# VH-VL binders against Inositol oxygenase (Miox), part 4

Target 1, 258 residues: Inositol oxygenase (Miox), of Mus musculus (Mouse) (q9qxn5)
Amino acid sequence: FRNYTSGPLLDRVFTTYKLMHTHQTVDFVSRKRIQYGSFSYKKMTIMEAVGMLDDLVDESDPDVDFPNSFHAFQTAEGIRKAHPDKDWFHLVGLLHDLGKIMALWGEPQWAVVGDTFPVGCRPQASVVFCDSTFQDNPDLQDPRYSTELGMYQPHCGLENVLMSWGHDEYLYQMMKFNKFSLPSEAFYMIRFHSFYPWHTGGDYRQLCSQQDLDMLPWVQEFNKFDLYTKCPDLPDVESLRPYYQGLIDKYCPGTLSW

## First folded at step 15 (VH-VL; from q2 with light chain N94Y)

Design m1
Fold by ESMFold2, look of step 16:
Structure m1 (fold): chain C 258 residues (1-258), chain A 123 residues (1-123), chain B 107 residues (1-107)
Amino acid sequence: as target 1 above (258 residues)
Amino acid sequence: QITLKESGPTLVKPKQTLTLTCTFSGFSLSTYGVGVSWIRQPPGKALEWLAVIFWDDDKLYSPSLKSRLTITKDTSKNQVVLTMTNMDPVDTATYYCARRSPGDYEGWYFDLWGQGTLVTVSS
Amino acid sequence: EIVLTQSPGTLSLSPGERATLSCRASESVDYSYLAWYQQKPGQAPRLLIYGASSRATGIPDRFSGSGSGTDFTLTISRLEPEDFAVYYCQQYGYSLTFGGGTKVEIK
């Protein structure tokens, strides 16, 4: 999985990352924070949001070409099999990609999907297509943002790092806004699950605090299921709905603000 | 010298539409990262952000008021225009235009303000 | 929505005294994106502090800001006659809200 060197989907994937790495800037991210931060776009339940993802195929994904709603159940079921005693963790699998609904509201996919990276500092080598996609990003011409630390203090903690805008941060903030009763590990995993340069590539350690080091194993455990449960053998969603509706009723019930 | 100045009617009847113009000099709304906002302050009360328009014509509105607000610009005239529909006496306030700080692309604070214009909505 | 509660509502102090103004957020202000403004009667606000602790250009060093999370402070180390005004905090994490103000007046 994560084959960025060959495959039938590569042209679409490269185009998405070229646009992302060109247009995700400190200015862009600062505007998206305010645009989406009041959660005034729609009132709906979690299952309604999962249903909306039936219409979305993730153009940044090099591995598969099927609707993202199936991925939510695949991830959740993989976690349930491996961690049967942590029902909140099963729910994290269902929830983690729901921020992708922004693409259905007119956001271009390069601002919604794909790997995230810090804006306001130099991109590091494990960022996918790093050597061929950042040439036109105006932040790299700004001395405040072009050094290794950029606008950040050493070890400031990832909670203080301005990540490229996408579904991770949108969903994290939505969960805070709606006061989900999940453990702090759940919020953290969702916030940083697309930050592959960090949790998989080992980059950006100069920005991490002790909290980030303590949470890294959780993000890495989640990543196993996010990545390796993708397959064309799609789950029977209707048979699974009652179980997951029970978890929704427990942790994030009712009509939520999006 | 950098200045912003609000202009428009000072008295509006209920249900009418308010149109305010911000005319500025000493900076350009074509400059990367620059935005101009409207912010109001009811007499004796706190400030309330209304809307912003950016150098690239992107626009954002206060969620509670977005159905009533339209912001536009004329870059060649250094003007930003706010339109607010369905005015009510509770909308009586001093209306300010303000520049989003051009030196901090991450920030949403306002480094320069016009003098403000008091708009009274009569009953 | 994040509500900013400023305390005290009024500070009655003499010139030369130290003023300490509090701004408390109903939930954590991400990135410590908090600004402070001074407003005198009949005038527009004046930016003092941004990013919780950075002084705006031209602001005297007697003004300082501190804090993170939910608790932020503006300190005026030695009040001058021109410092008697209303002070507002403003957060810009994921929305834009202003506090209710603290009036600093001559005792």
Scores: ipSAE 0.809, ipTM 0.911, lowest interface PAE 1.0, mean pLDDT 92
Fold by OpenDDE, look of step 16:
Structure m1 (fold): chain C 258 residues (1-258), chain A 123 residues (1-123), chain B 107 residues (1-107)
Amino acid sequence: as target 1 above (258 residues)
Amino acid sequence: QITLKESGPTLVKPKQTLTLTCTFSGFSLSTYGVGVSWIRQPPGKALEWLAVIFWDDDKLYSPSLKSRLTITKDTSKNQVVLTMTNMDPVDTATYYCARRSPGDYEGWYFDLWGQGTLVTVSS
Amino acid sequence: EIVLTQSPGTLSLSPGERATLSCRASESVDYSYLAWYQQKPGQAPRLLIYGASSRATGIPDRFSGSGSGTDFTLTISRLEPEDFAVYYCQQYGYSLTFGGGTKVEIK
């Protein structure tokens, strides 16, 4: 469900990635970490955040024409069906795109949505539009950031890698800041579910630790639901709210800092 | 030789607006990655970051003071200006301008500082 | 935000002695984004260490930084008379915050 070859939205998608691959630099990511690192933009509950998703248009997604909140519930329900014994995993499904609310605060789409990739090293071939979108990235003109490893040591672990800024990294950091009581697998899924070059393309293994490799199957498992739950059959969100509110109350209760 | 120097009033009345100017030499705010910050230090207390402005005119502010702060630059004059509204005696501090270390784009540490200017807020 | 707690508040030592200063973060500081500054009375802070362990240009090798996660240390191997000052740590992993400082004073 990632069609980049046809449709009227192709140009929009490409433009978004072109901007992303031009402006996502070590410096940019560093600024965003400082900008959002205090999580002082808004105080709200998870459900309030879920509601805000419906005001968002993801310009990197050529396939979805329904409210984003529905996708959240679809993903969660898919996971729930397949993994009934892991209620935390259900919640991950609901949460995974909440970081996109940054776009509602004025952050450009290319800094919020789309696939993620490591900055500070050469983009690898499986990065979408890799051959046509990085020519204007200033980091690639810097010898420190233009090699395969760039600023990183071999197998340093993804925890030590600067990822392109977006909803994944933001939400991951938000979850840490607010001390979500989710397992480490949840944090990995949130942080790297958009890192397609890694979990699908098989790239960036030179940066991965054994822990990363151990977590890779979880991210891949999550990805199945993220992609395949995007169907026209919309869930009855109102009927589902009590269940997921219960999970929210269990793992990330109350008014949170965003 | 790289230098930074703060200038502005040393005495401000409560509720008034403070305007400080940082004049620097030896580097340019047109250079990629360059940023100039304001940092203050109350007498005998710790340092507090206030704001930064970059070569591309991007600006960041302390979340707690954002509503009171405005930072601007004049690249041609090598100047950065900070305004802080609604001053209070609690804002009495030495105010520093400082350069973000250039070339280390992941770094948010300050390699060069002005001498600082003491601003007293008093009736 | 990340709160940096420095200890001890005051360290009284003699020239030639080893100084060990602690900076503890309320949360893990990502990527070891931690800096140390020296400040003498009436002067601006001077950068000593960045990236937790990298010595700034012109800084004597008697200054060293170490640590990761939540625990960071500045070490002065042999105190010189000019080293008696206040030392601040600063994190830049998330937002920018400074520690409360450690005063190294002459015994």
Scores: ipSAE 0.916, ipTM 0.960, lowest interface PAE 0.5, mean pLDDT 95

## First folded at step 18 (VH-VL)

Design j3 (from k3 with light chain D30S)
Fold by ESMFold2, look of step 18:
Structure j3 (fold): chain C 258 residues (1-258), chain A 123 residues (1-123), chain B 107 residues (1-107)
Amino acid sequence: as target 1 above (258 residues)
Amino acid sequence: QITLKESGPTLVKPKQTLTLTCTFSGFSLSTYGIGVSWIRQPPGKALEWLAVIFWDDDKLYSPSLKSRLTITKDTSKNQVVLTMTNMDPVDTATYYCARRSPGDYEGWYFDLWGQGTLVTVSS
Amino acid sequence: EIVLTQSPGTLSLSPGERATLSCRASESVSYSYLAWYQQKPGQAPRLLIYGASSRATGIPDRFSGSGSGTDFTLTISRLEPEDFAVYYCQQYGYSLTFGGGTKVEIK
């Protein structure tokens, strides 16, 4: 259920997706890969990055207007209650939105936040605002990118699909660059958690490999906590820091390249 | 038909600023997706990408050299200019301008190269 | 960032022979975004292959590329006199790096 029809922040949300669907192209994504792929922008710890999210409110979210740093702890604590035996999964909750720091570095929010979609092929029906936001995207006039498969081979695997640029892919690549010692499921969930047309809408199956089908239940499990912890009951962040610092020390210690 | 050509000094002294001009014909930097890069090759060594400027004036720089590099363009003259500050003997190389392949927006390979200009940094 | 190691450093062959050039990456090259160039003395590089296996416009079909992940190969099925040159690989996944080159020389 992703189509927003009302809410106090609807105009902001629609504007963000209109810009996203207009400007996220194969050319745009290919440039962002190189722009951010060497992780030479800043050196800081995970907890310093979480602190930067205190200054961010996600303009693509129609239901919440508070700093995104609280969302990180809400998601982590939701997972901790449901999966007390998987400490790495608690940390995924804390980490998953850290790529949103690009919005604080001057990147427009339509290139950072919101639902992702594949560039280089026709957008499918479950993409939010699909029928009203793509008319000015130049890729749709290109026969290489305007068919169902576009530039992709059938079942090529989502790892071979160029997703719209945003916090998912930035953070996934940052975690690889810094060699986080998390399980492969953690990397996968981070990379695709904003791909709602796929994991919730059931679209883009023609691009999926067997690996993607095997990982889908993990992304859907994570999504339960990502959605259900965006309520206005904010956690006591300062009391939680020692626990999460311990997880950081275990899986992604020290000063990292961003 | 379609050409790129590098011009500028062939000998510079340490600490000087190098300015190189790429003059091209047969394509326009105003065309969607077009980008022109500078790439250098020290004698007997690997190629090294330095910078790119795009049709929409977006610019990217090699992370290790970005504090020393400035890339600009003049689309009416079909020129791209690279400025590199604080030259050192290790910067001795052949400097090429090259076009990022047009029409393949996912790719970062170079389908058209200038002949290159050797820049020697010596006192 | 990804380091590309080309082997051998020099390949000494006769015209008509098959040349096999290796490019190994320090970690997986995303999307198999790997290009090959030919460079003759005093000349600029010439693009041969992009996307690991796609031949650039005007390149003879004796040039072919293959590989994925960390291991990529350029094959010249029958060397012609004009093919004796230095060959470079380049990756463009999330950064731009070039290999050190393989010199193909006449034996």
Scores: ipSAE 0.831, ipTM 0.918, lowest interface PAE 0.8, mean pLDDT 91
Fold by OpenDDE, look of step 19:
Structure j3 (fold): chain C 258 residues (1-258), chain A 123 residues (1-123), chain B 107 residues (1-107)
Amino acid sequence: as target 1 above (258 residues)
Amino acid sequence: QITLKESGPTLVKPKQTLTLTCTFSGFSLSTYGIGVSWIRQPPGKALEWLAVIFWDDDKLYSPSLKSRLTITKDTSKNQVVLTMTNMDPVDTATYYCARRSPGDYEGWYFDLWGQGTLVTVSS
Amino acid sequence: EIVLTQSPGTLSLSPGERATLSCRASESVSYSYLAWYQQKPGQAPRLLIYGASSRATGIPDRFSGSGSGTDFTLTISRLEPEDFAVYYCQQYGYSLTFGGGTKVEIK
């Protein structure tokens, strides 16, 4: 999984990341927070949003080419099997990619999908394609944003770090706005599951607080399912809907603001 | 010296379209990070953000008023124009154009303002 | 959207006294993205504070901002006659909204 060295989709993936690493700036992210921060694009339920996933193509994903809703249920079921006592964690599996619906509203792929990284500081080595994709990023020409720490203080905490805009940050903010009754671990996993430079690459530790380090194992645990549940065995989605609807009703019921 | 100044009609009839122009000096809307916003304030009430246009022609609107608002720029004239359709007496307010702080790309605060123009919507 | 509630609605004080103005958000304001403005009658707002605690250029030291999360405060250490005005808070964490204002009037 996460093969960025070969394959028929390599050029597409690279192009997406090139655009991402060029245009994801402090200014860009700040605009997106204002644009989406009122969550006025659509009123719909979680299950309706899950249904919309199949209309999406993730151009950053080199691994699979099946409907995104299946991946959501696969991830959720993987978690359910491994952690039967944590029904909220099952729901996190279902929810984690729902932020990709921004693409259906016209947001470009490089602003929706792919690995995330902190803006406002120098990209670290574990960022995918780091050596060939940041040349045209205007922030790297600004002395405020081009050092290791950039605009940040040491160990300021990831909550105080401006992440590249994408489905992770959007959904995290959406969940807060709609007051999901999930535990803090769920919010953390949603917000940072695509932050691979951190939870897999071991980078950006200079920005992390103790709380971040305490939450890191949860993000890593989630990542196991996000990656390894992408298999040809597709779930019987219709048989699973009642169970997950029950979880939705418990933690994030009704018509929500997107 | 940096200045912003609003111009346009001060009286509009209900259902008509309001067109306001912001003319500024001392900075350019071609400069990276520059944004010019419209903000209104009904008499004796709080401020309400309406719209913004950036140097790269990106535009954002208040969600509640988006369907009624259009913002454009003429960089060569240092002008930003706001149109608002279907005016109603409830839209009576002082309308300001304001500059987003240019050096802080995180910031959506406004460091320079026009003096504002009172627009009254009445039959 | 995030609703900002300012209190008190009116603050009556004398010159030389300390003024403490509150701005409470309905939800946590990310990254302390909060600004304060002063507005005098018949004038446009003037930026005082940004980033919750940073003074804008030319703003006197008697003005200070503090707070994080949902609770923010503007403090005027010693009121000058020219400080009697309406003060607004504004958040820009996500979305963009203003508070209802606090009027600081002379006692």
Scores: ipSAE 0.908, ipTM 0.956, lowest interface PAE 0.5, mean pLDDT 95

Design j5 (from q2 with heavy chain V34I, light chain S32K)
Fold by ESMFold2, fold request of step 22:
Structure j5 (fold): chain C 258 residues (1-258), chain A 123 residues (1-123), chain B 107 residues (1-107)
Amino acid sequence: as target 1 above (258 residues)
Amino acid sequence: QITLKESGPTLVKPKQTLTLTCTFSGFSLSTYGIGVSWIRQPPGKALEWLAVIFWDDDKLYSPSLKSRLTITKDTSKNQVVLTMTNMDPVDTATYYCARRSPGDYEGWYFDLWGQGTLVTVSS
Amino acid sequence: EIVLTQSPGTLSLSPGERATLSCRASESVDYKYLAWYQQKPGQAPRLLIYGASSRATGIPDRFSGSGSGTDFTLTISRLEPEDFAVYYCQQYGNSLTFGGGTKVEIK
């Protein structure tokens, strides 16, 4: 999984990351936080949002080419088997990619999907295609942003780091806006699950606080199900809906603001 | 010396369309990261942000007013234009144009303001 | 949706006195993205403070900002005659919201 060196999807994946690494800047991310911060695009339930992902194939994923709605149920069911006692964690699996609906509203996929990275500092080596995709990013020519720490203080905490804009941060903020009654670990996992350079690559430790180090095992546990359940064997979604609707009713009921 | 100045009608009838022009000097809207906003202040009330246009022609609008607002620019004349449709007496306010924090890309504070123009909407 | 509540509504003081103005947010303001403005009658707002505590260009040292989370303060250490005005706070974390103002008037 996560094959970035060969495969039939590689040209599409590289193009997505080239655009992402060119256009994701401090200025861009700041504008997106304001643009999406009012959650005024649509009112709909969680299951309606899941249904919208039937129309989305993630162009940054090198491994699979199927609608993202199946991935939501695959991830959730993987977690349910391993952690049957944590129903909120099953729901995290269903929810984690719902921020990808921005792509269906006209946001280019390079601002929605794919691995995230901090803006405002030098990209580190484990960032996918790092050596070949950042040469046109204007932040790298800005002395405020071109050093290892860039605009950040050492160990400032990832909550104080501007991550590249995408579905992680959108969904995290949407969950806060709608006051989901999930544990803090759920919010944290959603917010940072695409930050592969950190949770898998071991990079960016200079930006982490102790809280981030304490939360890392949760993100890594989630990643086991996010990564290892991406397969072409698709679940029977129709039979699973009643269980997950019950979790939605418990933690994030009703019509929500998106 | 950097200046911004609002121009346009000071009296508008209900349901009419308001068009305001911000003319500025001493900076260019072609400069990376530059944005010019419109902000209004009803008499005796708080400021309300309306819209912004950026150097790359990206635009953002206040969600509550988005259906009534259009912001455009004319870079050759150093102008930004706001159009607001279906004016109502509650829209009576002083309208300001203001420059978004130049060079501070995290910032959405306004370091320079025009003098403002009072627009009265009266039946 | 962040509401900024400023207090007091009016602050009556004499020149030379210390002024303390409060801005309370309805929820935490990320990255301390809080600004303060001064507005005199018939004039546009003037930026004083950004990033909760950073003075804008040309703003005297008697103006200082502080605070985090939901509570922010503008302090004028020694009022001068030109400081009698209305003061507004503004947040720019997830939207753009201005407070209702505090009027600082001469006693």
Scores: ipSAE 0.790, ipTM 0.894, lowest interface PAE 1.0, mean pLDDT 91
Fold by OpenDDE, look of step 18:
Structure j5 (fold): chain C 258 residues (1-258), chain A 123 residues (1-123), chain B 107 residues (1-107)
Amino acid sequence: as target 1 above (258 residues)
Amino acid sequence: QITLKESGPTLVKPKQTLTLTCTFSGFSLSTYGIGVSWIRQPPGKALEWLAVIFWDDDKLYSPSLKSRLTITKDTSKNQVVLTMTNMDPVDTATYYCARRSPGDYEGWYFDLWGQGTLVTVSS
Amino acid sequence: EIVLTQSPGTLSLSPGERATLSCRASESVDYKYLAWYQQKPGQAPRLLIYGASSRATGIPDRFSGSGSGTDFTLTISRLEPEDFAVYYCQQYGNSLTFGGGTKVEIK
């Protein structure tokens, strides 16, 4: 999984990341925060949002080329099997990629999908394609944003770090806005599940607070399912809907603001 | 010296379209990070942000007024134009153009303002 | 949408006195993305503070901003005659909204 060295999807993936690493700047992210922060694009239920992902293929994913809606259920079911006692965690599996609906609204995929990273500081080595994709990023020409810490203080906490814009940050903010009754671990997993340089690469620890470190195992646990549940065997989504609708009703019911 | 100045009609009839022009000097809308916003203030009331346009022609609108607003720029003339359709007496306000503070790319505060132009919507 | 409530609506003080203006947000404002403006009658707003506590260029040091989360304060340590005006707070955490304003008037 996550093969960035070979395969038929490599060119597509690289192109996406090149755009991402060129255009994801402090300015860009700040614009997106304001653009989406009022969540006035659509009102719909979680299940409606899941349905919308039938029309989306993640172009940054080197491993699969099928709609994300199936991946959502695959991830959720994987978690359900491994953690039957934590129904909220099952729901996190279903929810984690719902922020990708921005792509269906016309947002380019390099602003929606893919690995996330802190903006406002120098990209660290574990960022995918780091050596070949950041040359045209204007922030790296700014002394404020081109050092290891950039605009940040040591161990300021990831909550105070400006992440590249994407489905993770969008959905995290959406969940807060709509006051999901999920535990803090759920919010953390949603916000940082794509932050691979951190939870897998071991980078950006200089930005982390103790809380971040305490939450890191949850993000890593989630990542196991996010990666390894991607398989050609697609779940019977229709049979699973009642169960997950029950979870939705419990933790994030009704029509929500997107 | 940096200046911004609003121009356009001061009287608009209901259901008509308002067109305002912001002419500025001392900075360029081709400069990275530059944005020019429109903000209005009804008499004796608070400020309301309407729209912004950036150097790269990216545009954002107030969610509540988005359907009625269009913002454009002419970089060569140092002008930003706002159109607002279907005007109503409730839209009577002083309309300001303002510069988003340059260089602070996290910021959405406005460091320079025009003097504003009062637009009255009345039959 | 984050609603900013400013209090008091009117503050009557004399020159030389300390003014404390409150801006309360309906929700936490991330990264302290809060600005303060001064507006005198017939004039455009003037930026005073950004980032909750950073003073804009040319603003006297008697103006200071503080706060985080939902509670923010603008302080004028010693009021000058020219400081009597309306003050607005503005948040830019996840949207752009302004408070209703506090009028600082001469007692």
Scores: ipSAE 0.917, ipTM 0.961, lowest interface PAE 0.5, mean pLDDT 95
Fold by OpenDDE, fold request of step 22:
Structure j5 (fold): chain C 258 residues (1-258), chain A 123 residues (1-123), chain B 107 residues (1-107)
Amino acid sequence: as target 1 above (258 residues)
Amino acid sequence: QITLKESGPTLVKPKQTLTLTCTFSGFSLSTYGIGVSWIRQPPGKALEWLAVIFWDDDKLYSPSLKSRLTITKDTSKNQVVLTMTNMDPVDTATYYCARRSPGDYEGWYFDLWGQGTLVTVSS
Amino acid sequence: EIVLTQSPGTLSLSPGERATLSCRASESVDYKYLAWYQQKPGQAPRLLIYGASSRATGIPDRFSGSGSGTDFTLTISRLEPEDFAVYYCQQYGNSLTFGGGTKVEIK
């Protein structure tokens, strides 16, 4: 998985990342925070949002070509098998990509999908296509944002870091806004599951607090299922709906603000 | 010196459309990061943000008033225009145009303001 | 939306005294995205503080901002005659909202 060296979709993937790494700036993220921060685009339930996933195409994914809703259930079921005692974790599997709904409202792919990274500092080496996609980023021409730490203090904590805008950050903020009754681990998984430079590349540790490091194993645990549950064998979604609706009712019930 | 100035009608009838123009000098909407906002204040009340337009023509509106607001710019004239439809007496307020902090791209505070123009909605 | 509650509504003090103004948010404001403004009658607001504690250009050092999370404070160490005005706080965490204001008047 995550093959960025070959395949028929490589050009599309590269183009998406080139746009992302050009336009994801401190200013851009700041504007998106305010644009989406009131969550006034739609009122709907979690299950309605899950139903909308199949209308989306992830142009940053070089490996998978099946409906996103199936991936959500696959991820959730994988977690359920491995961690039967943590029903909140099952729900995280179902929820993790729901932020991709922004694409249906006209947000470009490079602002919705793909790996995430901190803005306001120099991109580190483990960022995909790092050497070939940041040349036109205006922040890298600003001395405030072009050093290793950029605008950040050492070990300031990821809670104080501006992440590139995407489905991760959007859904994280959405969960906070709607007051999901999930544990802190769930919020970390949602916010940082696409932050591969951190949880897989081992970069950006200079920004991390002790709390971030303590939560890192959870994000890594989630990533196992996000990657390895992708297979052609699709789950019987209809048979699974009652179980996951029960979890939704427990942790994030009713009509929510998106 | 940087200046902003609001212009437009000071009296509007209910259900009519308000059109205000902000003319500024000392900076340009062609500059990266520049944004100009409209903010209003009813007499004796608090401030309320309405809309913003950026150098790249990106626009944001107050969620509660979005359906009634349109913001546009003319970069060559250093002007920003706000239209607000279906005016009501409750919309009586001093309307300000203000510059978003330049160079602080993380920030959403306003460092320079026009003097404001009082708009009264009455039959 | 995040609601900002300012207290007290009115603060009556004499020149030379210390003024302490409170701004409480209905929920936590991230990254200290909090600003303070001064407004005199018939004038536009003037920016005093941004980022909760950073003083704007040209603002005297007697003005200072502090706080985090849900509780923020504007302090005027020694009131000057020109400081009697209405003060507003503003948050820009995930939306843009203003407080109801505190009037600092002469005792």
Scores: ipSAE 0.926, ipTM 0.964, lowest interface PAE 0.5, mean pLDDT 95

